# VHH binders against o75319: the designs that were tried, part 115

Target 1, 181 residues: o75319
Amino acid sequence: GNHIPERWKDYLPVGQRMPGTRFIAFKVPLQKSFEKKLAPEECFSPLDLFNKIREQNEELGLIIDLTYTQRYYKPEDLPETVPYLKIFTVGHQVPDDETIFKFKHAVNGFLKENKDNDKLIGVHCTHGLNRTGYLICRYLIDVEGVRPDDAIELFNRCRGHCLERQNYIEDLQNGPIRKNW
Key: E = the ipSAE of ESMFold2; O = the ipSAE of OpenDDE; V2 = 0.75 times the mean of E and O plus 0.25 times the DockQ between their complexes.

## First folded at step 9 (VHH)

Design A10 (framework vhh_4orz_3; at its last look DockQ between E and O 0.04; V2 from the best seeds 0.00; counts 0 for: pae O 3.8 > 2, placed apart)
Fold by ESMFold2-Fast, scan of step 9:
Structure A10 (fold): chain B 181 residues (1-181), chain A 119 residues (1-119)
Amino acid sequence: as target 1 above (181 residues)
Amino acid sequence: EVQLVESGGGLVQAGGSLRLFCAASGFTFDYYSMAWLRQAPGKRREWVALITSGGETDYADSVKDRFTISRDNAKNTVSLQMNSLKPEDTAIYFCARQDWDYSEGFDYWGQGTQVTVSS
């Protein structure tokens, strides 16, 4: 599939670091083959991602790719110094416990290995919004003890766009804490 | 309520053509990518063609150069022109609305229209 994802242009490429955390959220980068369908100012390649992170005086130490496809870019398009983790996450429905636990395990492992630096965990789905926001907020609530509404507000403010899936918001606010990580 | 209603299916001889239509209602049609998927007897549903809100099209390799997807936003209709039909194109054809956030998923489906291609 070489088509641009629906509404992809409507969203900011990269949010800001979520204060008090190591998270930064962004929309999916698109490899060079997509640039024929984009104006220069609309391009957001893997290289553009790293340039935008650097412009914020930040550095990525891990990318977690939540998309259920490999069509947008390849891991080899990323610098070899930045680990890449693919978690194939079904959208629309709330991520299942296996997906939640994989995400938590990856985040915890990164934080233990990067205790002596300030590198960020970059998380994206297609728009860097619903699956991305859900899993980041789920981590903050379940592991860091953040209140659900505070986690959601923090994500929305830093991403520059609000979580839109009501079932995701409902699960974060009123759903069970997933303790087996 | 979101509704998708397919029409235009039927029986056709190999090498023939059919045009399928999907009438959409209950949502802002021009904001969504629309797709056609098919399910042959005893098989899982497979994606056939997609058209984005901006009119960009994409096709499965098996139908590329034979099928053409199009849309009419004024009429809330998506169409599939099927040329050079083969017996292996026999399936129920479904119109679907792509989930805007999860591009591999479809959140609403029609009931389908039967296409039978005889040799």
Scores: ipSAE 0.709, ipTM 0.845, lowest interface PAE 1.2, mean pLDDT 94
Fold by OpenDDE, second read of step 10:
Structure A10 (fold): chain B 181 residues (1-181), chain A 119 residues (1-119)
Amino acid sequence: as target 1 above (181 residues)
Amino acid sequence: EVQLVESGGGLVQAGGSLRLFCAASGFTFDYYSMAWLRQAPGKRREWVALITSGGETDYADSVKDRFTISRDNAKNTVSLQMNSLKPEDTAIYFCARQDWDYSEGFDYWGQGTQVTVSS
């Protein structure tokens, strides 16, 4: 169906590029069928996503979709020039090692292939906050060696919303480093 | 803390009726779609009926036109009116909260209430 996700309207559509990284987080864009349930100013489509990114003088080079459903939009709704990667990620629980690895692998692959440009890795879940923030921070901590609190603060500041899930925060701060291979 | 508490189950003869109730707490009730699930002995849990926050309803084919799901957002309750009950409807019935970020689309459900339909 076309039910709007809970609290979806409460979150900024698109965050800011995270300084020193190629990451930008946003909430899930919704395909046209959802628009009838939204006020005009609340609408956030795949097209709107790209417009907002351009307004920031940025360009997306990859979209990583962490939602656990395919009901929100279709890959066909995206420009053909931007690759789309789906990583089905269960909500509310700390992602498993396989999910973490998939994310890291995708990011590393992108960075390797995009050394000659400054295109961004767009990451989203439903709200573009908890799952998105965890995996981005997990990458920064495990791969880039960033202090957990610094990673969390950076993400929160750039996303415009703070990570909400205590289990995610606790795992980032005190959890083990996950293998990178 | 999310809580879902079912009630209204019991023993009924084939062709009879029951009304199940679910009391929800610990979350913003009107933000979520709610559902009734059931699990018969030796079978997998299956969804029976769904109602969105806006009141739209959907039903499994096996219960369509016999069961009616409704909700009261002021009271944080979900109900399932079950008519023309069949022995095949015998199961534990669960009230569930829908969440697309979880497997099978549900993240919480109650302890369940037993419904037994005798032939």
Scores: ipSAE 0.379, ipTM 0.708, lowest interface PAE 1.3, mean pLDDT 94
Fold by ESMFold2, look of step 13:
Structure A10 (fold): chain B 181 residues (1-181), chain A 119 residues (1-119)
Amino acid sequence: as target 1 above (181 residues)
Amino acid sequence: EVQLVESGGGLVQAGGSLRLFCAASGFTFDYYSMAWLRQAPGKRREWVALITSGGETDYADSVKDRFTISRDNAKNTVSLQMNSLKPEDTAIYFCARQDWDYSEGFDYWGQGTQVTVSS
């Protein structure tokens, strides 16, 4: 149904651009049909997302949706000029190598096609925190050579919330480097 | 470890009532949406009712006016009151927990309790 996801109201809608990267993270925007269950100040629609990005003097060039559902909003609710990519990502467990590869492939493709601008990659799962933080950090560690603790600190600070799932944090800190890009 | 244990199933005559219970342990119960699903012989498991951590409820059309889901956070239980039972309600009923961060699915299930409705 169209019930509000658990804890969704507890999270800041949109984080800050992660300095030195092309990433910005946010929680899933909710289409109009959810607004009957929200106070006006709690609403965060696809339109609200783009308004908040513009208020930060930024521009999205790609949205990567990590949710395993299509109930939250429709891609048609996004401006046609912004590419949208769904990567179905199973939660609570560390994402598998296929999912990590798809994410890296999408990011690398974006960077190649957007080398002459400063548009951002927007990444979200339901809350914009655990799956989102894991894949962004995995990219920074594996592809950009960032130290695990530095990647995690940067994500946490810019998202405005700390990564919560310990198995994700442990895999980032102690797990193998993945050479799949 | 997370455990969900259903009880209260049994044999009941059509038109009767039955109340199912699910005892939860091993997690902070108040933080999770909980659901009841059922599986009739030879059928796929189907969704029946859901109650959020905040107490909002949702029901399948087939049971909406007859079943009531509720929760007791002091006892870590979720209940399903089933009224005006029909033979079509015969099934194994399962308690399930919605994932904390992966709200697109259920991450833990009970073993189920049998409900049999005779004519």
Scores: ipSAE 0.228, ipTM 0.613, lowest interface PAE 3.5, mean pLDDT 91
ESMFold2 (binder alone), look of step 13: mean pLDDT 84; pTM 0.847
OpenDDE, look of step 13: ipSAE 0.025; ipTM 0.368
OpenDDE, second read of step 13: ipSAE 0.126; ipTM 0.547

Design A100 (framework vhh_4orz_3)
Fold by ESMFold2-Fast, scan of step 9:
Structure A100 (fold): chain B 181 residues (1-181), chain A 119 residues (1-119)
Amino acid sequence: as target 1 above (181 residues)
Amino acid sequence: EVQLVESGGGLVQAGGSLRLFCAASGFTFDDYSMAWLRQAPGKRREWVALITSGGETDYADSVKDRFTISRDNAKNTVSLQMNSLKPEDTAIYFCARQDWDYGEGFDYWGQGTQVTVSS
């Protein structure tokens, strides 16, 4: 199926780097088969992703794909030099502790191996908003000690769209810190 | 709460037509993609057609040019017009809602309506 994801056109393709972090968030890139359903200005392919990040004078060192599907693009559509990590994350629900652990482990590993460069961790779900924003904010709160409201504000400002799911926001603000990760 | 109720199924001869309806309630219908899926005897469910909130449509190869999905936002309904029906279209047809944040999945399903196409 090459139907465009619901509301995908409503969101900015790529946010800005979150200052003080290595994170950048974006919506899912769509492979060539989707382009027949899009106007030229609406296209956002894997190639378009890398071009937009270069336009910001940034460089990706890792992509973390949180979508619960492989239909949008294939890892082979990405440059061979950029690692790709799939973490299947169901929408709607606050990600479970195992998913949170996998995300934290991937981020910590990247940061340890990339101490001598300034490459970014690109994170996306379908819209680059709820699952993406939750996991980035959860990392900042639990690992970096950022206050929940500050993490959410930073993400919202840099993504260009506010986190929309109230259960995600509530968990970030009042939920437990996931320790031992 | 969210409900999806299918209707319009029945028995039809090969080459005939049927129109299926799905009545949706309990949510802001306009904000969601709606889909039709089917399950034939002894087989797993397969996707048939989808219509986005913006009105874009997509179809499985097996039904392209024969089936048409449409929606009426004023009435909270999604419909599937099925033409040139074949015996292999025999299945229970399900209406489903796609959550905008659940890229592959459907979060609510109807109970289904039986379509039987005789040779």
Scores: ipSAE 0.018, ipTM 0.364, lowest interface PAE 4.9, mean pLDDT 89

Design A101 (framework vhh_4orz_3)
Fold by OpenDDE, second read of step 10:
Structure A101 (fold): chain B 181 residues (1-181), chain A 119 residues (1-119)
Amino acid sequence: as target 1 above (181 residues)
Amino acid sequence: EVQLVESGGGLVQAGGSLRLFCAASGFTFDDYSMAWLRQAPGKRREWVALITSGGETDYADSVKDRFTISRDNAKNTVSLQMNSLKPEDTAIYFCARQDWDYAEGFDYWGQGTQVTVSS
């Protein structure tokens, strides 16, 4: 179906690049079939995503999709020049070690292959907040050695919304470092 | 009306196999990701396996390489092949429709089918 995700309208469509990183977070773009249920100013399509990124004088080099559904948009809706990666990430619970590893591996691979440019890693779940924020922060903490509170604050500030899930926050602050493999 | 009906549960010995089935009706089946959940006694319901509308699959670490989820869009069915069963797999297993538009991540699930693995 074409139901708008719950609370989807409440979140900014695109955050800001996280300073010192290649990350940018955004909420899930919706394909054209959803537009009939939205006011014009509420619409956020794959095309709109790229337009908004361009308005920030940035360029996406990779999109990491953390959702479990294909109903929101299709990879074919994206420019061919931007790789699309699906990483299944269960909602409402702290991502498992395998998910964390997949994310880290994807990010590291991108960074290795994109040393000669400044293209961004676009990460989204449904709202581009909790799952997205957790994995980005997890990466910063585990791989980049950033203090948990600093990582969380940076993400929140750049996304324009704060992480909401206490279990995610607590795991980031007090949970064990995950293997980087 | 959306309906999900699980079947195939039962008693099996450790190391044995069991295949669960879910019959779906009341919605466009091929548009949705489907999942199996389970709830063991005294534990919270947990995600076990998921299959997207496109046929992509994912598994909980605890069941990976032992369980296989599949779907038949022509029959509106989801299956869970469970091999190398362990006592820890004992639970009520639920077929669920995945929908991230809902806070719970799932909007419908069946009554469940009991799986008991004896040691």
Scores: ipSAE 0.039, ipTM 0.450, lowest interface PAE 2.5, mean pLDDT 93
Fold by ESMFold2-Fast, scan of step 9:
Structure A101 (fold): chain B 181 residues (1-181), chain A 119 residues (1-119)
Amino acid sequence: as target 1 above (181 residues)
Amino acid sequence: EVQLVESGGGLVQAGGSLRLFCAASGFTFDDYSMAWLRQAPGKRREWVALITSGGETDYADSVKDRFTISRDNAKNTVSLQMNSLKPEDTAIYFCARQDWDYAEGFDYWGQGTQVTVSS
């Protein structure tokens, strides 16, 4: 498929780094074959992603791709120096414990290996909003002990868009802490 | 509340044409991408065609240049024009609404309409 994903144009390409964390969220980059369907100011390729991160004086050390497809861009479109991790995450429903565990393990591993630098973990789904925001907030709540409402507010402010799925918000606020074991 | 009702299926000879219709109700039709998927006996359900809210279309390689998806927002309908039909196109065809956020998935489906292409 070469169609632009529904609502993709409605969201800012890249949020701001979430202060006190190593996270930055963005919508899915689209490879060059999509650009014929976009105005120049709407383009957001993998190259555009890295340019926008650099414009914020930040550097990516890991990309976590939560989309349930490989049609938007190829890992080969990314710089060889930046690790890419695919976690096929089913949307609509709250991510399952296996997906949450994989996300937490990847983040913990990155932080352990990158103690001596300030590189960021870039996280995206299609819109960089619901699956992305859920997993980042789940990590902050479960691993870093952040209050749910504070995690959600921080994500919303830095992403520039509020989490929209009520079932995701409900799970973050009132659901069980998912333990890594 | 959300309802998707397919029609237009039937038996046709190889090389023939059929037009499928999907009548949608219970939601703001204009805001959603709509799709057709099919399932042949003993096979997995596969995506066939999609039309976005803005009218952009996309097709599986197996049906490209033979099938055309279209929509009529005034009537809340999505249609699939199937030309140059092959026996391998025999399947139950489903109308589906794409999830508003999870663009790789579908949240509502019709009951399906049978298409049989004889050789």
Scores: ipSAE 0.718, ipTM 0.854, lowest interface PAE 1.1, mean pLDDT 94

Design A102 (framework vhh_4orz_3)
Fold by OpenDDE, second read of step 10:
Structure A102 (fold): chain B 181 residues (1-181), chain A 119 residues (1-119)
Amino acid sequence: as target 1 above (181 residues)
Amino acid sequence: EVQLVESGGGLVQAGGSLRLFCAASGFTFDDYSMAWLRQAPGKRREWVALITSGGETDYADSVKDRFTISRDNAKNTVSLQMNSLKPEDTAIYFCARQDWDYDEGFDYWGQGTQVTVSS
């Protein structure tokens, strides 16, 4: 269906680039069919996403979609110049090792291929917060060696909202490092 | 419009039984897993029981062997039989529709029904 995701309106559309990284988090953009259910100022389309990124003097080089559905927008709604990667991620549980691996692999692949530019990795789930924050933080912790609390604080500050799910926070703070390839 | 309406809550003594009902409408009921959640005063909402579209069930450890979730697809209802109730079971109970994409794991729930278990 085309119902607006619960609490979707409560979150900032786009966060800020995370300093020292190439990550930027945002909530899911919604295709045109959702606009009739939104006030004009509430609308956030794929086009709006790119406009907002541009307003920050940034450029997206990759979009990682972590939603566990395909109902929000189509890859065809994105510019052809920006690759799109779908990683189906369940919304209420800590991502499994396979999901974590897929995310890390995608990020590292992007960084390897984009050494000559400063394009960003845009990551989103539905709200661009919990799943998004967990995987970004997981990467920073496991791959970059960042202290868990520092990673979480950095993400929260840049996203403009704090991670909400205790199981995610707990896993980041006290969970094991996941295997890197 | 998706609607979930809970009923059957009330006051019961410890050791007693209660049966909750949920009437669902506005969607293809038999395509969705349904759940019961509860929220006690000052506590976070917690998952209690789940029943898949295929009829498979799962329970929180705290209610295993005491609670039974069931569904009637012909009537678009989900029920929760609660036996051997304890004071710690006191909470508002919510019927919820599962959605794997949502952070909470559920996208709709009703207004809830109060269950109070006295010692």
Scores: ipSAE 0.173, ipTM 0.579, lowest interface PAE 1.8, mean pLDDT 93
Fold by ESMFold2-Fast, scan of step 9:
Structure A102 (fold): chain B 181 residues (1-181), chain A 119 residues (1-119)
Amino acid sequence: as target 1 above (181 residues)
Amino acid sequence: EVQLVESGGGLVQAGGSLRLFCAASGFTFDDYSMAWLRQAPGKRREWVALITSGGETDYADSVKDRFTISRDNAKNTVSLQMNSLKPEDTAIYFCARQDWDYDEGFDYWGQGTQVTVSS
């Protein structure tokens, strides 16, 4: 499949770093084969991602790819210096506990190994919105003790788009804290 | 309530053609990608074709250049033109809606329409 994902063009390519954290969210980059279907100003390749991060005076140290597909780009399209982690997340439904714990483990490991720098954890699903926002907010709530509404507001502001899935919002606000020991 | 109703299935000889239709109701049809999937006896469902809200099309390699998906937003219908049919195309064909937040999944399905291609 090489069709452009539904609504992908509706969202800003890259948000801003979430202040007080190492997170930055973005929509999925699309490899060169998709460019024939996009106007020049709509293109957002893996290269474009890194250029936009540099324009913000930031540097990526890890990419976490939450998409449930490998059709959008390949890890080899990324610089060899940036680790890439795939966590297959279905979308539509709230991520399961196994997915949440994998995400938390990856973030905690990155932070432990990167105490001496200010590199960012880049997180994306297809739109950089629902799955991405859920997992980042879940981490802030469960691990860093941020109030749910504050985590959601911070994500929405920095991403430039509000979390849209009501079931995700409901779980963040009223769901249980997922403990991983 | 979301409803998808398929029609147009039947029996054809290898090399023949069929056109399938899907009538959609209960949602804003224009906002969704629509797809056709099929399931042969004893097999899992497989994706066949997809059309985005903007009219972009995509096809599985097994049907590429033989099948054409299209949509009519005024009538809330999606159709599949199937040419050069082969015995291995025999399956129940399902119309499906894809929520924009899925990468490869579908959130609603019709009951299906049977396509049988004789050898």
Scores: ipSAE 0.737, ipTM 0.864, lowest interface PAE 1.1, mean pLDDT 93

Design A103 (framework vhh_4orz_3)
Fold by ESMFold2-Fast, scan of step 9:
Structure A103 (fold): chain B 181 residues (1-181), chain A 119 residues (1-119)
Amino acid sequence: as target 1 above (181 residues)
Amino acid sequence: EVQLVESGGGLVQAGGSLRLFCAASGFTFDDYSMAWLRQAPGKRREWVALITSGGETDYADSVKDRFTISRDNAKNTVSLQMNSLKPEDTAIYFCARQDWDYHEGFDYWGQGTQVTVSS
């Protein structure tokens, strides 16, 4: 499948680091085969991702890929120095407890192993918005004790786009804290 | 309410052609990618073709160069032109709307239309 993902061009490629956290969110990078369908200024390859992170004076230590497909880019397109984790995350519905637990475990492990540096956890789905924002906010609320509205506002500001799925927002605001499974 | 209604299915001889139609209502049709999927007896549903809001198309390898997906935004319809039909194309064909964010999923489906290809 070499078609550009629907609405992908509508979103900023990379947000900013969420202050007080190790998170940075972005939309899915697209491998070279997609570039013929894009203007030069629209291109956002894995290489472009790392260039944009560097331009912010930041460094990635982990990429968590939440897409339910492997068609957009391959892990081999990423530098070998940056670990890549695939969490196949079903969208539309609120992510299930198993997916939430897997995300939390990966984040906790990274933070434990990276206490002596300031490297970032990069998180993306297709748009870097709904699944990405939900799981980051869920982590901040459940593990870091951040108030739901504060977590959502922080994500929205730093991503440059607001969470759009109402069921995700409602779960973050009013749903139960998910204990690790 | 969102509705997708398929038509155009039927019985056809191997090597023949059929054109399927899907009439969409209850949403801003122009904003969504639309797809056709099929399910043969005793098999899982498989994706066949997709057309984006911008008109880009994509096809499963099994139907590439034989099937053509198209859309008419003025009429809120998506169509599938099926040429050089094979007995293996026998299935119920479903029109589906791609989820606007979760592109690996479909949030609405039609009831399906039966296509039978005899040898």
Scores: ipSAE 0.695, ipTM 0.845, lowest interface PAE 1.3, mean pLDDT 94
Fold by OpenDDE, second read of step 10:
Structure A103 (fold): chain B 181 residues (1-181), chain A 119 residues (1-119)
Amino acid sequence: as target 1 above (181 residues)
Amino acid sequence: EVQLVESGGGLVQAGGSLRLFCAASGFTFDDYSMAWLRQAPGKRREWVALITSGGETDYADSVKDRFTISRDNAKNTVSLQMNSLKPEDTAIYFCARQDWDYHEGFDYWGQGTQVTVSS
């Protein structure tokens, strides 16, 4: 159905590019059928996403969707020029090793194929915060060697909201490095 | 009223197989992703398998390649084929409706069915 996700309105639609990375996080865009339940200023469609990215003088080169539902928007709602990747990621629990690996693999593949441009990797879950933040930070920590607290702070600052889930934070800070292959 | 009723649980020997069923009613079944969860004694409930409305599947690492989730939209049923069962798979298994509009990610689940794997 067209039920608005819980607390969806509480989060900024789009964050800022994370300096030194190709990542940008945003909340899930909602297809047109949701607009009747939203005030005009609350609307955030796939089209709005691209407009907001453009306003930041950026360009999306890949969208990674971490949600488990298909009811929010369709890949067909996106420009054909931007590849869409679905990685099913369960909420509230630390992503499993397979999910982490899939994410890392996707990011690394993108970076290899996009060395000649500065296009961004757009990552979102429902709110574009906890699952999104964890996987981005996990990548920065495991692959780029960033200190966990630095990764978390960078993400929080750029997203405009702080990671909320203590299990995610704890795992990032004190959990083991996950394999990169 | 949304209802989820699990069946098919029982006692099985290690290495054996079991098939769980879930009958769903009270909602548009084909609009929702469905999942199986399990809770072992003294442990927290954990996600096991998920199947989207479009038929895409995902599995926990612990059950990958052993378990298969499927759905029949004509019958409003979800199934979990469990092969190569291990004692560690012993738990109450729940059929759950996935809904990310809710904070918990699942809004309905059944009473569960007991699966016991003996060594």
Scores: ipSAE 0.046, ipTM 0.425, lowest interface PAE 2.5, mean pLDDT 93

